VH-VL binders against GTP-dependent dephospho-CoA kinase. Designs and how they scored, part 2

Target 1, 172 residues: GTP-dependent dephospho-CoA kinase, of Pyrobaculum arsenaticum (a4wlj5)
Amino acid sequence: MTCYKLSRRRDLFAFPYPLTVWRDPPRSVEVVRDFVESYDIRHIYTVGDVVTRNFLEYGLAPTSVAVDEKTRRGIKVEGLGLYKRVIRVNNPPGYITEEAWAAVEEAVEGGVLIKVDGEEDMLSLAFIKLAPPRSVVAYGHYLGALVAIPVDWYRDSILRLFNYLEQCQQKA

## First folded at step 4 (VH-VL; framework fv_pritumumab)

Design Q2 (from P11 with heavy chain Y31R)
Fold by ESMFold2-Fast, scan of step 4:
Structure Q2 (fold): chain C 172 residues (1-172), chain A 118 residues (1-118), chain B 107 residues (1-107)
Amino acid sequence: as target 1 above (172 residues)
Amino acid sequence: EVQLLESGGDLVQPGGSLRLSCAASGFTFSRYAMSWVRQAPGKGLEWVSAIYSSGGYTNYADSVKGRFTISRDNSQNTLYLQMNSLRVEDTAVYICARWGGYYAMDYWGQGTLVTVSS
Amino acid sequence: DIQMTQSPSSLSASVGDRVTITCRASQGISSWLAWFQQKPGKAPKSLIYAASSLQSKVPTQFSGSGSGTDFTLTISSLQPEDFATYYCQQYYSYPYTFGGGTKVEIK
């Protein structure tokens, strides 16, 4: 069992706030691009097939990406070849396995495509925990919105969750 | 202030071994991948090896595979390059660099000279 | 392996000149290209990442452009401190490879 320590807590009321975008591409990607430029964001991580496809299609290439291996079957996205380091992980719903945490640790440096057999959504929390300063983690909301989390301001919001998730699961 | 300081360069005979170190400060070392790059006297830059933040994944240039081993100690903020079976053509200044992923190699050390000569 | 070819290998220029250096990849690398400056006896300094983005504190006389296989570094108005050797580097796939360098010399 691996235990991770939280680093550098931030005031949740400091700007920028979490960005929830209820617009279809390309406008949803343009909003995130404007945010990235306005706040000097250096690293972008996407979790989910649709958000990753939209970012690549509309020219905002993520630093690293995590996608569902099964959902990708039959769906082709140009630009995934940018991520020459491919890591395949098993991650059941509601968990972040040790395998998934290790993959995210590598992915925060960039150039990584994580293919998830199971549920990739929880990896967004691992990216929020592990991302370097000046990072945005973007994922899809179940109601169809895009959520973009500026990590420097919102690591503290996951502290409660990581009281329960701070250790990787021993079972795959 | 980000600083990278290499050490361990020396004069070595062909077939010998040497271990290089790179001491990192001014950033959270455990969150960044690291690389070794070398430059032979009067020649260009050649990428040698990379190691990811956890130490779990490494990559090497074909010219050094099986002879060089990259490693790191995150508790001491130190990167290593173990060089075995050294050849005359390994003579170079060896420089450590921080890997920023999409943001490329953003900080470099000053290098340490390795001379392989009979 | 992806081969990186820089042109020219050297050039002579005067202060105030516009300098253009090109870099060609043997296969498509999208925008995964960086540019570095190296002064004699010193370690390389990162100038540009992702083909066109300036690293922090790099002067605005430097700019990068291109995608795919053809890339350009431009120095809009050469300063005395810009006489150096410049290298491109692809970081699209392992092994990472550098161009042969372009030496910018005083006329």
Scores: ipSAE 0.007, ipTM 0.481, lowest interface PAE 12.5, mean pLDDT 80

Design Q20 (from P11 with light chain Y94T)
Fold by ESMFold2-Fast, scan of step 4:
Structure Q20 (fold): chain C 172 residues (1-172), chain A 118 residues (1-118), chain B 107 residues (1-107)
Amino acid sequence: as target 1 above (172 residues)
Amino acid sequence: EVQLLESGGDLVQPGGSLRLSCAASGFTFSYYAMSWVRQAPGKGLEWVSAIYSSGGYTNYADSVKGRFTISRDNSQNTLYLQMNSLRVEDTAVYICARWGGYYAMDYWGQGTLVTVSS
Amino acid sequence: DIQMTQSPSSLSASVGDRVTITCRASQGISSWLAWFQQKPGKAPKSLIYAASSLQSKVPTQFSGSGSGTDFTLTISSLQPEDFATYYCQQYYSTPYTFGGGTKVEIK
């Protein structure tokens, strides 16, 4: 698909979206688990080191994960050995590069760990676009919340954010 | 319009205590992590402490660990810094900043002066 | 802790000049670097986040570049209101460390 970049309406990506959870683990993971069980969710995708760590630690293993290639001090993510296919991508802050998009196309099938050199946050939008039915995409809002997006209910609404992204050239 | 207003700075003797406050307005306070940054007279900026939106996670600079406690009251849109066992080297303007994560510290207050002297 | 080194510590420039300030991290921080402007007696103002992205309402004469360990703030045409001290800050990991500052003074 096409490369995208954050544009003039970057504030739209800062606002909390549906199923924003303002609770610390384990309660935040319990809320998502309750939703997954109640609504027959079959696929879970996490974007970000903290969200991925918390889901794995509290027994809600994602279908595929996207994490930072470089480990931040104090953040250890155990359990990544569950993901047999590892894809490394370059993705600058505010972009969804062509290689990141291609990695998400593979990751929606499951069993994939995407290691991002750069920033993984925008990959949540790619997961929302590409995820199969009965999926939840979860990411950490930079303001401290857990955001969990039930794809079937909110895909079209959230993808309207693409109207506020600029297309970029297809390499980096 | 985002506004952050600090208060509580005073002259205090070494070993004393102070509590600083930061009153936030113009945004949904409970959605944002918050930080304290300080600046000694004629010196550069030094990050002091951060607290996440729920109050459940805090970080501190090594220079203040065990002496300072950051907290917040989301019902009153107020951030606090409890400062104990104050030292002369804690003399600084203490500034409240909103933590925007990806957007770094995007809004800052004007600061409140703490002077530690005997 | 990640140490941030700014160069130069100070510089003198005239209105209309192109000014370049550099910031070097002691280890790789990817693009997790912000730039701040501080005028005498005032609180810092956020200019740039994620190494190269302009904060809201910041004039386009400001730009940032770099990744990893070496970063640059450029002011393409100095205005009278741009005489200030500039700080970089890494926010890759806590403690979030600032550079020592670069004072941009009128010639």
Scores: ipSAE 0.007, ipTM 0.476, lowest interface PAE 15.9, mean pLDDT 82

Design Q22 (from P11 with heavy chain Y31S, light chain A50Y)
Fold by ESMFold2-Fast, scan of step 4:
Structure Q22 (fold): chain C 172 residues (1-172), chain A 118 residues (1-118), chain B 107 residues (1-107)
Amino acid sequence: as target 1 above (172 residues)
Amino acid sequence: EVQLLESGGDLVQPGGSLRLSCAASGFTFSSYAMSWVRQAPGKGLEWVSAIYSSGGYTNYADSVKGRFTISRDNSQNTLYLQMNSLRVEDTAVYICARWGGYYAMDYWGQGTLVTVSS
Amino acid sequence: DIQMTQSPSSLSASVGDRVTITCRASQGISSWLAWFQQKPGKAPKSLIYYASSLQSKVPTQFSGSGSGTDFTLTISSLQPEDFATYYCQQYYSYPYTFGGGTKVEIK
């Protein structure tokens, strides 16, 4: 896989995506659940501690999850024992490292918990690129919304966004 | 341009060992997962093994699991396949391929012939 | 393991013919299917990924379709350079598995 770094086109990743949900749990999860049931979605991937916790708590268990590996005081995500394979990766803010891409390649198969040392947000782009059809990738927007991306409808537009990421190289 | 060049194929006795190499050029090797695929004479393609970009994750076909080891040296842009306890059924052209994720195996080498016989 | 059944095993065709090759998966693989072309004595060349997407610089006479378990590769107007063996491959889950191949021969 190619390593990507967010570059001068940062504004492209800040604008609202389709199917942005501005509701608090449990309603935010119910909106996604209704979509999953109505359109026969088979795979759900969550990126971020809060979105993962909410999906597990309200009965919409993701196929695979990516969360922050550091235990934050006061934030507990229960139900992670559902994911038999645990992969630890380093991913600095603004990057998708080669370790993160490799972990997502495994995670799209299902049953994977990716623990990210650093910032997991950009792994949502890797999931959108690599997810099988009939998948939804859900993550939190920095402005507080839940973003749910059905990959069958939006993958091609998201692939265009990779044109604005710079290739990077890891040193030893 | 992307190039993959295999080497190391040889005639080997049953039970022997052999190490194959695949030299990569024309792309950032450390950013791509890689695979080995084999083809027995006159037969079809069979996936053998995969290694992800960092070398931290490997997978194998059941027929070779426990006998073959895939590895890579990102500093040398080289992929390896260590083949132990070779059987007559392992006779094949071994081809390295770049794993493009969503884009499947998008580039292939020419292959190197491994013959396991008497 | 996911088994890939490819048909026919061989076919004879003339330049300009429409050729259709079918690939069936033993279980649902969504669109995670690729098609490859192999000429005698040469390595495979990638033609199609994600069931229907053409690889870079692949001629438009090639197209792929299908999802789930049933997939088709179509060559709309066979050219002299298209006589080859074609393979499908699922990459939905490990181990990745190939179809048995379809040899396209000249009549």
Scores: ipSAE 0.008, ipTM 0.484, lowest interface PAE 14.4, mean pLDDT 81

Design Q23 (from P11 with heavy chain Y31S, light chain A50W)
Fold by ESMFold2-Fast, scan of step 4:
Structure Q23 (fold): chain C 172 residues (1-172), chain A 118 residues (1-118), chain B 107 residues (1-107)
Amino acid sequence: as target 1 above (172 residues)
Amino acid sequence: EVQLLESGGDLVQPGGSLRLSCAASGFTFSSYAMSWVRQAPGKGLEWVSAIYSSGGYTNYADSVKGRFTISRDNSQNTLYLQMNSLRVEDTAVYICARWGGYYAMDYWGQGTLVTVSS
Amino acid sequence: DIQMTQSPSSLSASVGDRVTITCRASQGISSWLAWFQQKPGKAPKSLIYWASSLQSKVPTQFSGSGSGTDFTLTISSLQPEDFATYYCQQYYSYPYTFGGGTKVEIK
């Protein structure tokens, strides 16, 4: 897989995309549940400790999850034992490393917990690229909203943002 | 040690009101959703109501909707069930339970008996 | 609402017996099913979550299986303390619904 790094246009990834829910949990999770049921969604992927905790706590278990290995925000996530295959990756801020891409390739199959040493947020783009049809990828917006991306509607639009990613230089 | 202790059950006449309490200890109460479940004498379990960790969202069984109100005080680690317009059919042991999400209702209290009779 | 049909309503068994209890959902609930044990005059005890996962400190004679609409609770070798009423419960969607219960009685 190819290593990617964000360009100076990081602001393009900062704004919410389709299905931005400005409601407190659990209503935000119920909005996603209603969408999942109405549109026959089969796969749910969460990226981030808060969104993963909320989905598990409020009864909408993701197909696979990506969380911060070191729980740097002090957030405890229970229910991770559901994901019997655990993959640990290093992923510095602003990157999607080859380790992270490979982990997401495995995680789209289901039953995977990706523990990220570094920053997991960029893995949402990898899930959007690699997810099968009838998937939703959910992550937290930095302003506190839940963002849920139905990939069948928005994959192509989101993937245009890959034009603003730079390939990593191979380390000498 | 996780503990849930219910109180407030009493004998009340049809049309009356009661407020039940559930005192929680041994865990971070504000991080968990909570539920009330009831069991009529000699009958099975019936889910009554749920309230989420912040107290912002509630849900009710159709049989109690509009009559019962679930609430919580996270500063006091206490769950409440306000029961209005009580009916004979509401006679039951009322049990609070912690909702562990993926772990379902993982801890239960011992219950408090509510008897609605003339 | 999702209806949970539990069978049998009661059974008689001896210590050492293998006991199987069945639970059927009226629609697909994936693995969002839990099993509870209740002894007379006591509160329910959580046994199994996510259809097949044992709760902390639950003995290994208990196991759960199934997904979608059909689920089973198995007690591989019934112990004296296992005589109780067992309930399944779906937590896929509100309202949460319980099965009618299965009373496991001493033969």
Scores: ipSAE 0.006, ipTM 0.497, lowest interface PAE 14.0, mean pLDDT 82

Design Q24 (from P11 with heavy chain Y31S A33Y)
Fold by ESMFold2-Fast, scan of step 4:
Formats: structure tokens, sequence, C-alpha cells
Structure Q24 (fold): chain C 172 residues (1-172), chain A 118 residues (1-118), chain B 107 residues (1-107)
């Protein structure tokens, strides 16, 4: 497994991509559903409590999900019982720990709920790296938009951002 | 019972054009991404192009970009490859394949031979 | 582009032998590697997807392993119908690239 830590280049991870949806649910979920159906997307991964809740509430169930273990800000997510495999990981802000990478590797198979003690945002990059073809990775933008990344179109462009991640000095 | 049947291969002069077809049956064609792969005589496999299920996104190998165009007609269950500005090195058997995403290219046709020579 | 290096280019084996074919990617491709079998004059047949998962109706003597950059196809007990050329292919990112092939021929 590989561990990464975000450097001081946080602005690169906030860049809006073409499939950025500035709509409130249910419309935001409908836009992603239309895309999924039009481009025959087979796998959907959500990172974050709000995105996951909205997808489940409006009937676009993700293949696997990553949410905050502490349910920060009191966001309640109904429907997590769909994910029978629960993996808990510790992932401090700005990191993708080795245990987080391992959890995402299992989650791409489907049916997995990753509960993150710490910050789950960076796991969207792990999903983009590890997701099979015909996948969409969805997460919340800090300005309130939903970002949906078709992996086949944007994987290489987004993974160039890994050049700004430092490998953690952890025991192998 | 998935079947893919290619047609349209022919002998053509350098600089010429040719259109290949792949007739699909035994599955919901409109639900699958499709690809073209080629194999030069006595050589290995080379991926050529892919098209999403709706036709809204396409990809090409660098060797054919700007010369080849992949398209599909979901109402006829048919995949196409329009080949322009053909070169001697494009001589190959062209094979269509169903792209199963996680399942990779899971079904293949038998191919159609394109020969580019003077 | 991701380059796939396959080894050996050819090998000779007898029925009942254990055959191992290796495929190396120039960068990490997770588990997004497939193996194909091609007999002379025929189209390829899909054997393995996601590095280790058998395609439908593929015999159990075939197995795949590996992740990241190093991958292996194993034929545990070679059968007469297994004499063929084998290709690996990464489908991690476009352009999808194939290995050069390994011809398994009779000894």
Amino acid sequence: as target 1 above (172 residues)
Amino acid sequence: EVQLLESGGDLVQPGGSLRLSCAASGFTFSSYYMSWVRQAPGKGLEWVSAIYSSGGYTNYADSVKGRFTISRDNSQNTLYLQMNSLRVEDTAVYICARWGGYYAMDYWGQGTLVTVSS
Amino acid sequence: DIQMTQSPSSLSASVGDRVTITCRASQGISSWLAWFQQKPGKAPKSLIYAASSLQSKVPTQFSGSGSGTDFTLTISSLQPEDFATYYCQQYYSYPYTFGGGTKVEIK
C-alpha cells in the first residue's frame, strides 16, 4: 500500500471540472442519473456525507460510499444498510493513509461503506485512481456544488495532481 | 449468445478510405461500450478506438487520431469505423469487441482484413 | 502511454506442465489487467479480467495474479487445447495497451 500527504497546493483540488452541478437536490441527482444512463456508467462512488445522503435519498444508489465516522455537523444518512461490508479507517486531514488505500481497493468491488475517522475528502482521489472503467466518483465542492468525475475521461488529468502529494514516512 | 460480425475489409491504395461495420446480436447493444482492435499479419494486438454506449464520447490510439472515426447506430445494432488517409502500416485484421467495463473486452468478433498496398 | 512488457515471447511445454507468463506495466494500473488467448487464424478469447477473475466458462486450470505493475498468468496443468498465444492488456487508462504476446507451443 502507498500513503500520500497533500502539500501546500490545495488550490489544485478545488478546480471546477466540466461535470460540476450547481443545483440543489433532487435536480443535482437527476443530472448525474441522466449522465449515468446516457453513458452507461456501471459504478458510482460517493465521498462525503451530503453527496452520499442525496444520492441515496433520490434513488441513485452508489456502488460504495465513504462517509465521516463521526457524522460531523449532524448529517444523518439513511440507507447505509445497503452496504453490508463496513470498513473503518483513520485518515487525518490532507492524507491518504495506507489503511484508506486498502479500504478503497475493497470498496471498488461494491457493497462497502467506508467510515472515516478524520477527513474523507482525499479518498475521492483514491477512488479516481482505483475505480474500474465506466465509473463516476462524486463528491462535494467546498463552494456547495456537486462534482461528478467520469473516471474514463479525467483519470489521467486528475492523477497528475498526485505530483503534489508527498509520500508518507510510514512503516511498510 | 453474443455475436459480433465484422464486414467491409478490402484492398485499398495508400491515401484511400474504407468504412468497416460490426453487426451485433444477442445482447442489448445500446448498453455497452464498443471497441475496435487490429492485428497486423504476424504481429500482436493493438487497440484502435472506443465509443461509449450513447456515442457521446470516443477515444483513439495516437496512430489513428485525425484519420479514423468510430461511430455507432444503436437502432441498427451496428458499430462503424470510418478510415481515411490509409497507410501501408494500417494493413491488419480489424476486430470489434464488446467492452464490459470491469469485465474488460469480454466478447470479440472474427475480424475483417484490410490490406493497404499499391 | 502505459507500456506492457510480456515475457517470455515464446515457450515450449508438454501436456500436464505448469506454465507461467509474466506481464509488467510501466506504471501502476491497480488490478485493471485482462488476459486473452488467441489460436492461429482465430479472434482472441477473453480469459481473465481484473487481474484474477475468470471470465464465464473459462477452465479452472487458468488463474491470474498480481496488482500494480507485476502480473502473472498461470496454467496449472497444460491441456492440448491450451497451445496458443496469450496477451495481457491494461484497461486502466486510454490508450488501452497490449503486451507483445507469449506463444505457448508444443515441445
Scores: ipSAE 0.008, ipTM 0.551, lowest interface PAE 10.7, mean pLDDT 83

Design Q26 (from P11 with heavy chain Y31S A33W)
Fold by ESMFold2-Fast, scan of step 4:
Structure Q26 (fold): chain C 172 residues (1-172), chain A 118 residues (1-118), chain B 107 residues (1-107)
Amino acid sequence: as target 1 above (172 residues)
Amino acid sequence: EVQLLESGGDLVQPGGSLRLSCAASGFTFSSYWMSWVRQAPGKGLEWVSAIYSSGGYTNYADSVKGRFTISRDNSQNTLYLQMNSLRVEDTAVYICARWGGYYAMDYWGQGTLVTVSS
Amino acid sequence: DIQMTQSPSSLSASVGDRVTITCRASQGISSWLAWFQQKPGKAPKSLIYAASSLQSKVPTQFSGSGSGTDFTLTISSLQPEDFATYYCQQYYSYPYTFGGGTKVEIK
């Protein structure tokens, strides 16, 4: 796969989507659990330390997770031992690097923990692009909400955001 | 064995309405997403609509959005397609199919013919 | 919408021949492609899911390959019962779109 750089302002990725939850845990996790159970979702992917921590703490274990390799804000995530395969990637802010794309390709199969050196937020777009049918991708909104995206209903709308990404160029 | 049996196809005039049914047996109907696919005479397949196992979420092809409504009755193991404001170009065999998720559309019915003509 | 282009639209082959049918998506669909067989006057039958996985009870002469935008269906040794039209379908994103079909005629 190719790497991408955000060509427009990051606030485009911050707008609320269907199943945006403004409640604190455990209620926020229970809202997503109710959705998963009601609509027969088979796969859950989380991007970000806080979202991943909350899902694991309150018993809604994701299929695969992407977290910060080094906890930058002292956030502790317990339960990561559930993920048998650990992939470490370098992903600078505003990018989805080729190694990050490759890691997500493996992670959609399940049982993978992606540890990101840099910023992991853009990997949510890779999960939305690559996830199997009946998947939810969950990440944090910058205003404090939990965003959960059912990929097969909303994938086309989210993929239009790739029109705002520039492909990374490698030096010859 | 999995069986899907469509009914309700008829000759209707442009602007008319028609409701199709698909009776399902041989599997736990309430656990599966369902779809309608159509095929115009001598033409290829076109996906029309899908409905979640609970009936809470539906999706439609742009060509039928606002005119067709997919629904289901899990207590009767039956899928429906309500077709309103029918057009000549809606003439097709309408086939129900079970959505197997990762397994795509794994079982299909035989279809029911809808003809829209004056 | 994702456009699916099949080629050829039709072909003639003899029993025992290897037949290949191609399907091209207008954008990347990963491996979310299925193949269906439709015999004259009958409903489609599912052959392949996830680009390369055979459905239950489908003969081993059928195989699928490809990922991203380019996909192929191969019939390794054509049998008389393989006279049919074959369709690909992407199920990556709504609306789920089908290719135009490939009609296989036995010479």
Scores: ipSAE 0.007, ipTM 0.531, lowest interface PAE 12.0, mean pLDDT 82

Design Q27 (from P11 with heavy chain Y31S A50R)
Fold by ESMFold2-Fast, scan of step 4:
Structure Q27 (fold): chain C 172 residues (1-172), chain A 118 residues (1-118), chain B 107 residues (1-107)
Amino acid sequence: as target 1 above (172 residues)
Amino acid sequence: EVQLLESGGDLVQPGGSLRLSCAASGFTFSSYAMSWVRQAPGKGLEWVSRIYSSGGYTNYADSVKGRFTISRDNSQNTLYLQMNSLRVEDTAVYICARWGGYYAMDYWGQGTLVTVSS
Amino acid sequence: DIQMTQSPSSLSASVGDRVTITCRASQGISSWLAWFQQKPGKAPKSLIYAASSLQSKVPTQFSGSGSGTDFTLTISSLQPEDFATYYCQQYYSYPYTFGGGTKVEIK
């Protein structure tokens, strides 16, 4: 079973991780580019409209991206045509649905744009679990910072948070 | 060929200061984080400090926090370690190493000896 | 801090012997472990990264294994140039900590 729901320990998912960048673009993207080059990172995954837009705008193109299909908050992302494979998924707030999980399994190979109808935030956990070695997963922190997770360094620590996810109910 | 060459080691009195340098060649220095590691005579290895490629972020071992400052000059391909309030227990060979991230510390210099003695 | 315990602290071996050195972490470090070789009077040389991957130009007699807390370095057939001190290092979290070293000396 690959469907998960955020549990009562939501506070654990809101805590900022060690690699948290509080600078505005373009400097925030420059810091991540520096990190990618310094650590010989081969794959970059972004989750969220703002992070994806900033990475594309300032020349650090992700391997695959996950964005909100509706582009709520008026955020528009240029450069999505780079991702030739488009996968649309339904993913309600607080879930990682089976279809979202399957989309991430495809996206780790590269060249994929996942358009999420619902909330994409939880997909960052799926990327951290499934990404190959030498990957970074980047997403926005609710307090306005960029979080960039080198998966090789933090995978096991972050995957322990899956102990606080409840498996989804079978569809009615 | 990657080369790292340390310099600046000397005999210094307790409470004194010293600045070490590490000259890098054979790779794009500005693309790699760098570390200092030390080894007391006849003892094992101890990680001292790391600086990210831009120079914007640094980490230190608790034993040197507040006393040592790591810095870099990417235009000159040089890494520095400013050592203040030196103690006898800081006596060691100080070695610079390239931080390869997933590849760990993949290249090391030969080291420079710092002796803190009265 | 994560404590790294190496065993044995020293061993005596002959050319052609199979040598194993162990390294134990005080908490889980996934595969973020490196192995280094140091010859007397020389700087360390990187042998293995990510617990089991050989660094460039390192001879295939060296291999690493393990994950989580227990790791091993194996030298399948000891050569004269392999008499040295070996160190493990975790690079899972700061501060990066080394094991105490294992001296491999001539029997």
Scores: ipSAE 0.006, ipTM 0.479, lowest interface PAE 14.9, mean pLDDT 82

Design Q29 (from P11 with heavy chain Y31S N59R)
Fold by ESMFold2-Fast, scan of step 4:
Structure Q29 (fold): chain C 172 residues (1-172), chain A 118 residues (1-118), chain B 107 residues (1-107)
Amino acid sequence: as target 1 above (172 residues)
Amino acid sequence: EVQLLESGGDLVQPGGSLRLSCAASGFTFSSYAMSWVRQAPGKGLEWVSAIYSSGGYTRYADSVKGRFTISRDNSQNTLYLQMNSLRVEDTAVYICARWGGYYAMDYWGQGTLVTVSS
Amino acid sequence: DIQMTQSPSSLSASVGDRVTITCRASQGISSWLAWFQQKPGKAPKSLIYAASSLQSKVPTQFSGSGSGTDFTLTISSLQPEDFATYYCQQYYSYPYTFGGGTKVEIK
């Protein structure tokens, strides 16, 4: 596996995608639930403390989750006990490290809690690349929205953004 | 429609080698992890091996570790199991299954019989 | 390794009967348990995932319950096509392990 880092075109990763929900829970979770039920979605992945907390709190438990290991912001996530397979990774801001990529490869199988020392946001791109069909990847937008990506519909469009990532190391 | 078809089962001598294939269709093969499960005649199911969607990570049951190698060719939609140093107790129907993560093994093939005897 | 114990190993039942099969894990597996049905000479069919969720298009006479170490598969009203061997499987941790199976036979 290789690692990736953000290039000078960081603005492309702040773009609001389809199924961007500018609503507070429970409405934001209800919108995703309606989509999951309407389109027979089988896998849900959340990246970020707030989105993971909201999905667990309002009854839409993700298949696997990635959260910040540190509690400096005081965000408490109840329900992480559902994910007994815990993987800890180091992932600096703006990167997807080899160990983070490997953790996501395991997490798409389900039942995994990835605890990120650093910044988890970029792992949403790894989930979008690696997720099976009938998946939704949900994360928080920089500007305060819930973003839910139906992988089957938007994977190719979003993966064009990998053209703007620089490889930081090739696995020897 | 999801379909998994195994092939390659044969009669082999103890210590021999055999390569099994599983041809996948009806879904995006490169997006799913895959497993091999075996069943000895008249016995129950035993998980053998798993490979993640990219092919970068593999898992093995202790009974086959060091002797079997799981691999995949995503361009051909095919899963493989290379079996070396075969033992009489490896005699079984070998079945490939799609790993659905939270949804467990959601689709299974028909299986291919491997017989190891003198 | 996590050991899975099923009981009974076999049972005899009639059409319309309620059938209960038990599966016990040697350690806590939360809800990471699946149930499979296998008919003679056929591949296994997935019935239940996450201990209690029905796979797509599985009939509602099947239900699963339990968490931690003790799990149950219930067939509320046995149909002719339900005579089969049933297996539980934990997928909490590698290596994934199956129960020994329960054969449901016609009386």
Scores: ipSAE 0.007, ipTM 0.506, lowest interface PAE 11.9, mean pLDDT 82

